VHH binders against q9x234. Designs and how they scored, part 7

Target 1, 288 residues: q9x234
Amino acid sequence: RTFSEEIKEELVNVPFGSREEVISELLGFIKARGDLDVKSRHIVFSLHSFAASRRLLNLMKYLSKPVSEIIVEKSHNIKKRYIKITAEYSESFMVIEPFFDVALFVSFLRGLFLSGGSMTNPRYHYHLEINLFEEETLALTRKSLKDFFNINAGIIELRNTRKLYIKSIKDILVFLEAIGVQRKLEEIDRIVTERKVIGDVNRTVNFIEANAIRTANSTARQIRAIELIKENMGLENLPEDLRRVALVRLRNKELSLRELGKKLNLTKSQIYSKLKRIIKIAERFGDV
Short names: E, the ipSAE of ESMFold2; O, the ipSAE of OpenDDE; V2, 0.75 times the mean of E and O plus 0.25 times the DockQ between their complexes.

## First folded at step 1 (VHH)

Design l02 (framework vhh_lunsekimig_d3; at its last look DockQ between E and O 0.01; V2 from the best seeds 0.00; counts 0 for: pae E 10.4 > 2, grease 24.6 > 24.2, placed apart)
Fold by ESMFold2, look of step 2:
Formats: sequence, C-alpha cells, structure tokens
Structure l02 (fold): chain B 288 residues (1-288), chain A 117 residues (1-117)
Amino acid sequence: as target 1 above (288 residues)
Amino acid sequence: EVQLVESGGGVVQPGGSLRLSCAASGFTFSRYALYWYRQAAGIERELIASIYSGGSTNYVDSVKGRFTISRDNSENTMYLQMNSLRAEDTGLYYCAVRYGSWKYDYWGQGTLVTVSS
C-alpha cells in the first residue's frame, strides 16, 4: 500500500474526543468528498482509501447514523477505484464552525486529509495535498492553517482541480502531528535527515506545541499593542479607522475577529488587516 | 505563560451542589475549546464536559442533566455547575485546554470535590 495509505491507517486509531470533535472530523469528510442530497436527507461519500472508509464508518457508528449503502466502483474513464458510502445526515452537522476553535479545526483537518488528502513519499519529494473544491472552505482552511499553526499552504486551481498543498517539510510535519500522526513522523524525520548532505535543519516531533503557544497569544498581542500605543502616543493620534478598531477590541477582549467585524460592520479580513497595522505601529514602542 | 487555576471545590453532602471556576490567562481564551476532567484516586483522568468557542457543549452520560459547563469570555473564566452530587463524583477536578483529542498541552492543578455524609 502507498505512503499516504500508511499514514491514513495510523489515523484510523486516533481516539475520539467529544461528540463535537467527531462531528467536526465528519464535516471534513463531507467538505472534501461528500455529496448531499437534500430531498432524501443523505450524504454520498466517494473515497479512494480503505482506511478512510473504515474511519468514516466508525464516525457514523459513534454518531448513531445508519449507513444505508456501501459500493465499490471503478471509474469508466480512468482506473481509479471508488468506495461509495451512503449515510443519513443531521442538519446539526452542517452548522459546526471548525475554523475558529483549534480543537475543532484539527479534527476537521483530519477528516479532510483522510477523505481527500495525499502525501508523496518524502524520499522523492516533499508534497502534501488535499482536494477541496469549495472555494470558501479552501480559503478558510488556508487562513486557519496560517493563523493557528503558521503553516504556509498554497492553492492550485486548474480546470477541474482545486487543491490545497504544503511543500515545506517543516509545515508538513506540523500538519501531520496536528491531525494525530505520531509514529510515522519519526520515519519521515529519518528520511529527511538521510536526504540532507549539507544543511542544519531542526527536526522535532513537538512542532504543534511551539506553534500553538505562539498563536494562542494573538489576542493578547493585540491588547498589548493597543496598550503600548495608549501609553506612548495616545489612541487619539491613531488614524480614525484604526482608533475605532482599537477601542472596540479593548472593550471586547473576548470577541473573535468575525464578532468584532459585526460590531464595526467590517469583514474579518478588514478587521485583521487593521489590527496588523496597529501591531506594526506599536512595535516602535516595545515588544508586542 | 498559559495558566489555568481551578477553584470552588469542597466537601458537600450527597444531593448538594457546587460551582467550580477555572480562571485562564496567557492565551486567546475565546478561540479555544475548554474541558473539565475528573480524577478519582488511583484512576486515570476522565473527560466529563467540554465547551467550544462557539458555545456548544458536550457531556459524558454520568453527568448529563446534573452538570452544566459554561464560559464567560469577558472574564476569561470557565465554570462547572454541579448539581445532585453523588459519592461517585468525589475526585480532583481539572480544567484543561488542548489542540487535539490525543494531546493535552495545559492543565490546572485541580480542585478537590468530596461528596460524603
């Protein structure tokens, strides 16, 4: 079996957390390979991996959602083999928002990778990719990978292909560790070490911890930036648009960027851009 | 640094109530799922309740209907309201934040709950 399938075999054994985390993983399967039929209230999954199929069946069993049909097919146009699984869905599955909660996001990523992901054997090239056709989901996944894990993912958009990809071995290792790969990470690290003739590359199996700690303080960085500006120049000396954002953030420390945007009638992207500029201004006065 | 500090534990009679608090600092509280765990003497910690950044909650069957998890993002505090307490609820209660179901990054030191006559 392939290198990707071996990774997916390890993921089958990742223990389930809470019900919400299981639903988030299922949403990953739905977004990558699910086809929802609203009239019949079922989802048809088209999978290429037996490990992914086994994991999906385990998720559905946990959620007490009957699987009504399992079919193994071969495409008439190509030699690809498909496993089609038909299952009942609950509308509550579709309202989960995995992009704003780290625990739900990593569960969602596991579902995406199991259903629509692959990785080349690192002896040949460093490449991890996920087939993810829906543009909004793809963009949010890419942004959340950067926001939570500092992973730089790219997007490939060709005729009938839409993929998220990761080519940095450091980022690939963070991704795999996040979704639950443990023992296969050691194998990958050894392969990477054997390929290097020259070069000092730090290889650790604790990538998530370092990235998560840095990312976990993003709101605190925003508040500290605003406080530095207040004590060193005064908020009244910020451009009007930045001053308004700074005041609302300071009064609403708990709100997400999307929630702040609601209060200010701005998109999440606009809020993020303005907060980044506030941080840049504050950096002239101290560590942020 | 990430800190989690539990409070509100104590001794209570069966059928009584307690409210536990978890004060958090050092991370973006509103972005993370938070968890309550329970540990009886000589037993592994067990997850009993979780609350996600959007406010959805999950409970194990043994506490469902008796315990309520909640969060106040403006005070960076999570709560566990414990009603109809039983002797089997005795244990050390921990709050936690983590990034996956298999890895636990940060825990409090715990607060002791004793249910006895």
Scores: ipSAE 0.005, ipTM 0.400, lowest interface PAE 10.4, mean pLDDT 80
Fold by ESMFold2-Fast, scan of step 1:
Structure l02 (fold): chain B 288 residues (1-288), chain A 117 residues (1-117)
Amino acid sequence: as target 1 above (288 residues)
Amino acid sequence: EVQLVESGGGVVQPGGSLRLSCAASGFTFSRYALYWYRQAAGIERELIASIYSGGSTNYVDSVKGRFTISRDNSENTMYLQMNSLRAEDTGLYYCAVRYGSWKYDYWGQGTLVTVSS
């Protein structure tokens, strides 16, 4: 089963709330995947999720609304099976306003996600999307996500496709909790924690390597400077304090500035300052 | 910032009535579900009544038929009409709103209801 389907299977068991909340969830199904056949007074749902199909049938049963037809077919476009459910159209379904009450809104979101939503396995990519072809509904859903949940959803518009998407794992977790996901939230949290730990380890290793390279480059530059002075003017022509530092650095190429300072009874800043002066002198003889 | 302020508590005899008020600010009052909770001695804080923007109401069984929750969206105020009060109704009454995403509840300070002689 896909990761999306596993989430949807958990949503099938979310308890029904008020009649208005159940109608709001049904409206979500209609807006994402409902094709209204005005001539026959029916709504046709083409669902790719068996879990979503079970939930839709449970909603219709709760509302005492008959389902006239259930067919399992192959999609002409993608060669996948889908469940086609035909139910009587009721104008009362369109009266509900899911954007004015958070309980109605989360019920609406659950319907949208079940019928038209998908989530990528968080082990690979943080991405949740919902197909919403009606521009007005898409805009209102985006605003209510921001107003009620502080979720920043993006919009993708192509000629035959209109989608809401959420890329932030924090926002995805808020969304999933809002629509009633519980067990899968724990699994997602474990995956996110694992990814963060792995990322933190990788970043730490990269930082250590970068720091070692910078230190090696700095030491190499100091040695090159001292050797340039040795070849062009002689170390004995340096001020005594600089000559002493130069000699100790040449004899102890592997030591840090702090360790070199201990050998000369100097602080790290004092030895750095003297090495910087040596480098400046060497600049007259070549690139350091 | 969400603020809830309760009033209307007091001392009444068994069988008496009280009306509690909850004045709210800092959110779009009319668009949110609102709740009354009570905390009795030795008992966990309990949800006793809820009201949704759409007019749906729920009550815990012990108060059903005796308490009525209502809201006045023009005054940003929620009410709890308490009739046929019993000694067991004694406690602190809190109004609450859930605002935001992850189970965040905003509470008032509470108003004391004492049912005794």
Scores: ipSAE 0.076, ipTM 0.260, lowest interface PAE 3.1, mean pLDDT 81
Fold by OpenDDE, look of step 2:
Structure l02 (fold): chain B 288 residues (1-288), chain A 117 residues (1-117)
Amino acid sequence: as target 1 above (288 residues)
Amino acid sequence: EVQLVESGGGVVQPGGSLRLSCAASGFTFSRYALYWYRQAAGIERELIASIYSGGSTNYVDSVKGRFTISRDNSENTMYLQMNSLRAEDTGLYYCAVRYGSWKYDYWGQGTLVTVSS
């Protein structure tokens, strides 16, 4: 089972609200996956989710609208089953304005997600999308998401398909909660938390390693410089202040610049400056 | 043919009241939700009130508490009682029904409401 299907399965059991809310949810199904046959006065829903199909049937039952036919077709693509549900078209299904009221809108969103929505497993990526062909409905949905929930949704327009998407995990959580997801939210939260912890640990480790390497390289360079001077001109020929620093560095190869400073009653900056001068002198004798 | 005819518009002072009517024909009135839209000059038409077949109502925040939408199924008439009118309420008011169309509402010619001192 896909992560999306698990979410949809949970949504099957969301309690029905008012009749208007139920109709609004149905409208979501219609807008996302409903095809109206004007000649036969039937509407055909093409769904890929069994959970979505169950929910749709429950909605229709609640509304006392009979389903005339249910067909399960195997797509040429081995992995996708199509469930076609045919029902008599009623104009009453289209008399709801889902963008006007938050409750209606939430129901509408539930229908949209069930019929045309998907979510990537948050272990891999944060991505929720809804397939919606109608440009106007898409725009209104996007606007309402912003207005009612402060969700920033994007729109992707492809040659034959339009999609609404949400990338922010925060927004995804708000969306899912709004449409009635509960148990899966807890799971998502755990996953997100785990990812965060792992990310933080990795960053910290990388930082520590990088700093350690830099420090080691710097220290090594300093020591090489001092040794080179020792071999070529002798440390006794260095200015007194530089000689002092050079000797302490050679004796304390493991100490930080701050710690060296403490030993010499100098600041880190002063130690750094002196070591830089030492390196410059050493460069006269060879590559440091 | 679906027909909607709005009436009741006029000029009113701020704080005043108006009652709009929408006479409907050409469809089973009691089975459909009805809507009031308004359009101010230079602004897109906006939905302001809805009444469903079951009698439930919705309002946009800007009119909530001031406007009341109602319907009389026996007379095939919808009403909009507008109280505490403001200058920003000025515009053409349209009655609408979603009938026989997947995407579009039917509406009348509108009635003009002008709120001015």
Scores: ipSAE 0.007, ipTM 0.279, lowest interface PAE 9.6, mean pLDDT 86
ESMFold2 (binder alone), look of step 2: mean pLDDT 82; pTM 0.811

Design l03 (framework vhh_lunsekimig_d3)
Fold by ESMFold2-Fast, scan of step 1:
Structure l03 (fold): chain B 288 residues (1-288), chain A 118 residues (1-118)
Amino acid sequence: as target 1 above (288 residues)
Amino acid sequence: EVQLVESGGGVVQPGGSLRLSCAASGFTFSSYALYWYRQAAGIERELIASITSGGRTNYVDSVKGRFTISRDNSENTMYLQMNSLRAEDTGLYYCAARPYYGKSWDYWGQGTLVTVSS
């Protein structure tokens, strides 16, 4: 079993959220590995992951969308098996805005990673990539990773393929936590910690200093965003989950995201994504 | 208080055009994502078009190229321009406003009826 497949096995068990979140995850599968046959009004998924195939079938079942055919085939050039799943195409999938709301975006990312993503074993290289042929979707995904999670992703175009990639271990960990990886993160953290201990001491010190400055600047921006929302729409008009985060942030200006998370029983990534959503809402009212 | 009022519905022949309007009051319109939903007889209400606070639009394939969603923040109004109307476009059209795409709340209009028949 590959390292990527082990991560994907864990993602199969992520609980379903709202109907829009499920559709957003399905859209991720479509954008990475779906081919639309307009004449038959079907979409064909060619998946190389058994875990991804199981998740896709679970999504289709939740949405009560029929799967017309499942075939396991072999690629004769690399002798690998792949699973071909044929399902009915619905125009309603295309009205989902996976790039605006963080919950829809993380669902979309999970679908993208399951269907078109891979991660190199962190023992050797820090590298996560997602195959995405459609240029606009790839560009919007990269921008949304930066906007919601401060993840710096690169784009590479080769021959007839396009890829989104992340090389920073910090960003990879944020990405994996956001899409729902939990137990596998412990293994990755152990590998990363061991590699950091044998690394350059000066780089470690500089990294800590840079992170402290970024945290202070981020905290100030978060507080400004919350105050702007308070003035223009009122915190009571935020969804309960965002309202709770905004109130706890204002009450505890000195705490780190991990410490804020402990007060709300949320992970650092969950707090981070909710605060980024708050900032996006505030952008409508002024500079943040 | 928050209010959304749709207008522009009516009876039109196949191939005709209609422009729906959704006038908003009681909230900061420019900050909200806006949506058009459609409900046909015996079918659940479906999202057909959306526009973000920044003006980014999305459509279901069945209306793409025929319908255009737009917003005028100075007038607190959202529009749906419907061209090349088909019998299958018949239904109740609802506008909705949401500060983001979450599930905590939506502001809804009362709906406006569009009938495409000869």
Scores: ipSAE 0.000, ipTM 0.124, lowest interface PAE 16.3, mean pLDDT 78

Design l04 (framework vhh_lunsekimig_d3)
Fold by ESMFold2-Fast, scan of step 1:
Structure l04 (fold): chain B 288 residues (1-288), chain A 118 residues (1-118)
Amino acid sequence: as target 1 above (288 residues)
Amino acid sequence: EVQLVESGGGVVQPGGSLRLSCAASGFTFSKYALYWYRQAAGIERELIASITRGGSTNYVDSVKGRFTISRDNSENTMYLQMNSLRAEDTGLYYCAKLGWYSPTYDYWGQGTLVTVSS
């Protein structure tokens, strides 16, 4: 079996978390390999991994969503079979934003990797990639990898495809651990140690990750506050300065406070203060 | 399954000594850096000491020179020798194995209580 498939076999057995986490993982499958027909309410998955197919069926079963058709099609190469799974589309598949909460994001990454990801055997080359066609989803995924895990992912644009890739062995290990790989991490560590002594783990990366998680959680809180105001008050009823900040935040979820400030000709401190006021207003309508 | 079990806590007078032990199972002990954290009432957990795979140690300033972290890879056990104990050292002491770069695979023991009082 391929090295990627062995990793994916471990991921099949990762326990299900919350309903939102399960939906987030399914969204990963949809964004990487789902061919969606909203009008007919069908989605077709074309998967090259049997492990990924079993995981997808388990997710659909957990969500009580019917699978209408399963076809195994054989390519001219027996080792390159693919599984075609047809399921009914539901609006509930698309209601969450997986980019601003770490639990939702790692579930989303697991779905992306299972459906569109691969890793080269580290004995030969350090390379992990994910096929991801949608530009906005790719940009947000790259940003969230950086924000939550300090992972620096690159982008490859080809005529017929778009990919995120990770070449740093340290970043690959963080990625695999985050999505639920355990036994294969030990094997990879042994291979890497055999090729060259790896440094000891250190708290600097964990400190950076904690800061990134706090920043992303702060961003998620800001977005939840704005949505809560939108639902209960209407953004039109905010003071003009707060309304401008709210709209720019919603359109640019991936940007830092400094970058948002540049769009509005405001300092980081001014943006922070206005977002803090927005959160205070939202508290009237619910917990943020 | 990864397990960390602390022992050696207790009540001691100021200036006294205690040796904490952390018995580990379910992972390749020698491959990981290991950590001691402390939590006092009303305060978040604080890193007190760490030891790398190679045996290099690091300490928070408040315990440096008084505490010594060590590891025994043959016994899968980490230790914290605590000397010249002060009332401010009172708290729950946790050993930890941190995931390389992700808190998703951080593992903590149940904690052992250290009380420094007369």
Scores: ipSAE 0.000, ipTM 0.105, lowest interface PAE 20.4, mean pLDDT 78

Design l05 (framework vhh_lunsekimig_d3)
Fold by ESMFold2-Fast, scan of step 1:
Structure l05 (fold): chain B 288 residues (1-288), chain A 119 residues (1-119)
Amino acid sequence: as target 1 above (288 residues)
Amino acid sequence: EVQLVESGGGVVQPGGSLRLSCAASGFTVSRYALYWYRQAAGIERELIASIYSGGSTNYVDSVKGRFTISRDNSENTMYLQMNSLRAEDTGLYYCAAHYRGTWYTFDYWGQGTLVTVSS
């Protein structure tokens, strides 16, 4: 189980408050991962968390809202299973204003995190993020985090992705406590304390963190380079061999160079060389 | 290479107005949230205004109603219109664009432009 899933499993057991709070939590699910089909009056949730799926079903049951379909599918691009839940759309799902009341906002945040959030294991990196496609909702969420909890959240924008992120461990702990995490907070505090210890143990932890950061920075640099080219000249203007590598990298952000090479029948060194050329081209358009 | 270049700073009397510009090169601003920061002497740099890719804006309370952030995507430039200036608004003004995550990270800053509100 991932670290995010362990946190989400704890959140499944948070008691329901008022009806308005339950609706606010459902709105969080909708804003992060709900697709509305107004014509057929359906809302589709595509969730990568079994815990989030259980919580959503419990919310729907509390509100006496039936679900019409539950399917477990495999994601083509990232090779992860996801749960697809289809429910009838109701205007009552969208009538709550979660940004001016702290209890409604906390419930909203819980829904957002369950459906579209993740947290990196703090042993490796301090990072919490939430998918939010609507710019206005993201802006209001960021402002309310600052106003209610003094949390400083940043914004990540890619062509097909918009995310809210928190990197301060203090702010992450405040966020997790606010949405109802208890047991996992103790574990996080312990890990944070361990990471500050000087000596051989600290060097080992720093080595693991440095390797994870180095890999993430390398992968991030490659993706940033490809996005800059895509934005400023178009991928179609790359040589065919580089364009193929760029497309496969973008579709498979989580894969190692060896795994990417397998998809294109190229060695790790061949993929690395082509990505290095892509980065060189991207330098014309921005800092990579 | 990415560059953010501020201009429009200067000396102004209390109650006056200034318009700051931030010209971007090497990346396309229309895709990114853009920020204005302020650093006064002896005070840590603070975020004062933001504009998101869709045009939504946010302001720190001390400038809300007096400052307006905007952008021109066709000119790859962002602006800060500053009205009803106070002595407390004196400082270095920086424009910035930030992205940090597990799959990408970048952090672009201008060099700063000085605004002095003095009589």
Scores: ipSAE 0.000, ipTM 0.098, lowest interface PAE 22.0, mean pLDDT 77

Design l06 (framework vhh_lunsekimig_d3)
Fold by ESMFold2-Fast, scan of step 1:
Structure l06 (fold): chain B 288 residues (1-288), chain A 119 residues (1-119)
Amino acid sequence: as target 1 above (288 residues)
Amino acid sequence: EVQLVESGGGVVQPGGSLRLSCAASGFTFSSYRLYWYRQAAGIERELIASITSGGSTNYVDSVKGRFTISRDNSENTMYLQMNSLRAEDTGLYYCAAKTPWYGRSMDYWGQGTLVTVSS
């Protein structure tokens, strides 16, 4: 059992979000390890992780997409087993743009990491990598990591191998948290502390503090935007869907986006999108 | 199997307007992100406008406010409305269709239509 496999085993049980999020995760599997045969209308996945294989089968089951065969084989080049899964291709996979918003993007990253990712045990080296052969997808993934999470990823190319990599322990922790790792984050934090690397320990502390500050600033910005609209325009002049979100946010200043979403029967992505539109409207009346 | 056919190019005076059309066949048009590129003699093709399957548009700064990209999924056709045309808009205009998640930088290209802006 590798350190990577232990992380992947935790990811198998991450709850499914919206249908669009599930499709985005499946696209991650396809881009890292899927061969698409449009003529025969099949996708072939070659996976080295049993945890990733179980997650893929769960995604296909959720989407009611049939799996035509599962084969366990030994690699000709290496003495390691791999799992070959063949599934029917669907044009519906192409409708979702995984770089559109943060919820779709983290689902996509989870799929990429499960199918083509690995992390070195942090007791030895700080290194996370994802095999990603297609140049355009790699460039878009690198840009979105920077834009959404301020993660600085590098690119390495050797022979027929193309990889995205992260060397900073702070960026690795942000990445792992984003895709749904929880238990292993605690273990990694303990290992970083045990190594007595002052810079990395301070980085880990700053990561936790930065997340709390970002959340507080985000909530404060949302409330400020709503109050500017209330004072200058009136909330009754907002579209009904935005007015409902604004009222619930003002009434429940201490709740997370997930908890607000539950009150309105909306996903985190939906409520976040509506709050972003509210902020954009408020910009007309002042700085938010 | 797959075809993209441009039309609507021609000769127009500075300040004039043209509407380009791109008719598609042989693929599920509504699922694709669609693009307009142009190429002047002796220079490389440049992306000028794009439209997503959901209808979101993007433009390069040089054409923003002057050009409008649109799509009609029922007719399998994409359009480029070009207003306030300038001499530097002269070139071959190509439509393209792409599925970003399945590899290639571009899946399908049209043959191009010539736009000449001259007095």
Scores: ipSAE 0.000, ipTM 0.181, lowest interface PAE 13.4, mean pLDDT 78

Design l07 (framework vhh_lunsekimig_d3)
Fold by ESMFold2-Fast, scan of step 1:
Structure l07 (fold): chain B 288 residues (1-288), chain A 120 residues (1-120)
Amino acid sequence: as target 1 above (288 residues)
Amino acid sequence: EVQLVESGGGVVQPGGSLRLSCAASGFTFSSYALYWYRQAAGIERELIASIYRGGSTNYVDSVKGRFTISRDNSENTMYLQMNSLRAEDTGLYYCAAGKYLWGSRQYDYWGQGTLVTVSS
């Protein structure tokens, strides 16, 4: 299993939001790997990831759209195997504009990354890239990455391909967090910290101090996010599970994630996931 | 009678300014997110500016720094201040009011549109 596939396995379990968000994620799959046959009303997806294929099937099931054919083949143009999925085409898949709303945009990015993205193991090189063939879509995606997340993506153009890439580890971490990566972020952070402090006399102290600062910053971000939602959207408009988490966080600002989880009968992982979703919602209303 | 009514459209030269207004009747703005859309001939209707109930704003990139959305809940009116107008800004401008729910925009009310023409 490649490092990219491990990240994609985690993304399979990201909860579905609104119908618009699910369609936006599907649009990402289409833009990176979908070949449209408008005449026969079919989309053919050529995916190199088993995890991406499972996620796509889950999206199609959520939208009540049948998959007509699944084939596993060896690629004619590269030596990797790929999964070919044929699904019914609907014009409704193309009506979502994912570039002006953060929730639609992160869903779109998740689809793009699953179908056309890869990340190098950070032990060796800091590099994340996404294949994206349409010039207009690539330009809008790059601009929205800058506008919503302050990510400076580069462009590589080859005669038959276009790619977005990110080489800054800070930007890569922001990107992965935005699309729903959680456990792999902790692993990547450990690797990055180890690389930076090799031979350092204060290695352990520096690592502990960095983690303490990140924890304090995370708590402050969570509270700020909830306040922005309260002021601009209303907590009553959050899904019930997120509203419960938001209210308990606001009442208990000094508690750890584990302690918050105990109050709601949730694991640390579950509470973390819900708080991350709250932060992403709040990004629409201001800096968090 | 429930409606949104736009005003302030007109003909202006490149580099000029216009202020659009959107007045609500039959309901109150205070619990709503408010939006300005733009539609040019042969082009899909585009969301250009949003203002949420707490005052946070968002803009499409092409208008950032040039357009300012604002709201006055006491007067039940929303505004779009348009500066440094360009030929590409020509179109029908629609106001809309709706609830922002997680991941979606729910539009409860739409205006009829006001025409903005930027020409020399």
Scores: ipSAE 0.006, ipTM 0.482, lowest interface PAE 9.9, mean pLDDT 78

Design l08 (framework vhh_lunsekimig_d3)
Fold by ESMFold2-Fast, scan of step 1:
Structure l08 (fold): chain B 288 residues (1-288), chain A 119 residues (1-119)
Amino acid sequence: as target 1 above (288 residues)
Amino acid sequence: EVQLVESGGGVVQPGGSLRLSCAASGFTFSRYALYWYRQAAGIERELIASITSGGYTNYVDSVKGRFTISRDNSENTMYLQMNSLRAEDTGLYYCATPRYSYKGWFDPWGQGTLVTVSS
């Protein structure tokens, strides 16, 4: 099963609240995947999720609304199965405004996600999206996500569809908890923690390795400069302070600048400055 | 009637700490997300921290690592622990939760609690 389907399986078992909350959840199904046939007074739902289909049937049963037809079809173009459910239309379904009440809005979001939502496995990418074909509904849903849950959702426009998306893992967790996900949240938290630990380890290793290479290259350059001076003019011809530094560096190739400074009672900065002067002198005699 | 009462503000030196409280009544506290907003002089009110009913938190970058939002559902209270306070943290702090009417918008803001960071 897809990661989205696993989340939807858990949502099937969310307890029903008030009648108004059940109607609000059904409105979510209608707004994402319902086509209204006014003449026959039916709503046709085209769902790609078997879990969503089971939830929809449970909602209709709770509302004592008859389901007239259930057909499983295969799309020839995309070669995916979908379930087509036909149910009686009721004007009472359209009088709920889910954007001003948190319980109604949460129920509405659950319906939207079940019928038109998907989430990428967080092992690969943090992404949750909902298909919303109606511009006004999308705009109100985005605003209500911000107002009620401080969730910042973006909009994707494609040739034949419109989507609402969330990329922040913290916002995704808020969204999933709000619509009733519990056990799957623990799995997501574990994956997020694992990814953070792996990232932290990799960054630490790269930092240590890069610093070690830079230090080795710097030390090699210093030693090469001192050897060039030794070969071409003799260390005894350096000023006394530079001669002392050159000799101590040659005798202690493995020590850091701070450790060298301690041997000469000089700061790291003072040692670095004197070594830089030595390198400049050596440039007369060759490439350093 | 939904009520939120902020407290815990005061005058503190830079680098100091304060803990703000938000006492809630009139709704089922455990089922709602809760927010802390800050209003600084000359700046519009901004959301600085949030916590969901499940305990998941979000922070604006300027307070991340210094502030911690938490909730106690048994006491119907939300907290904001503020550490390493800076002069820029000075302002009125408000708590908020979704408040609903079928025809409505959110209830007016409370009085807030004043935090002043100065020597």
Scores: ipSAE 0.000, ipTM 0.172, lowest interface PAE 14.6, mean pLDDT 77

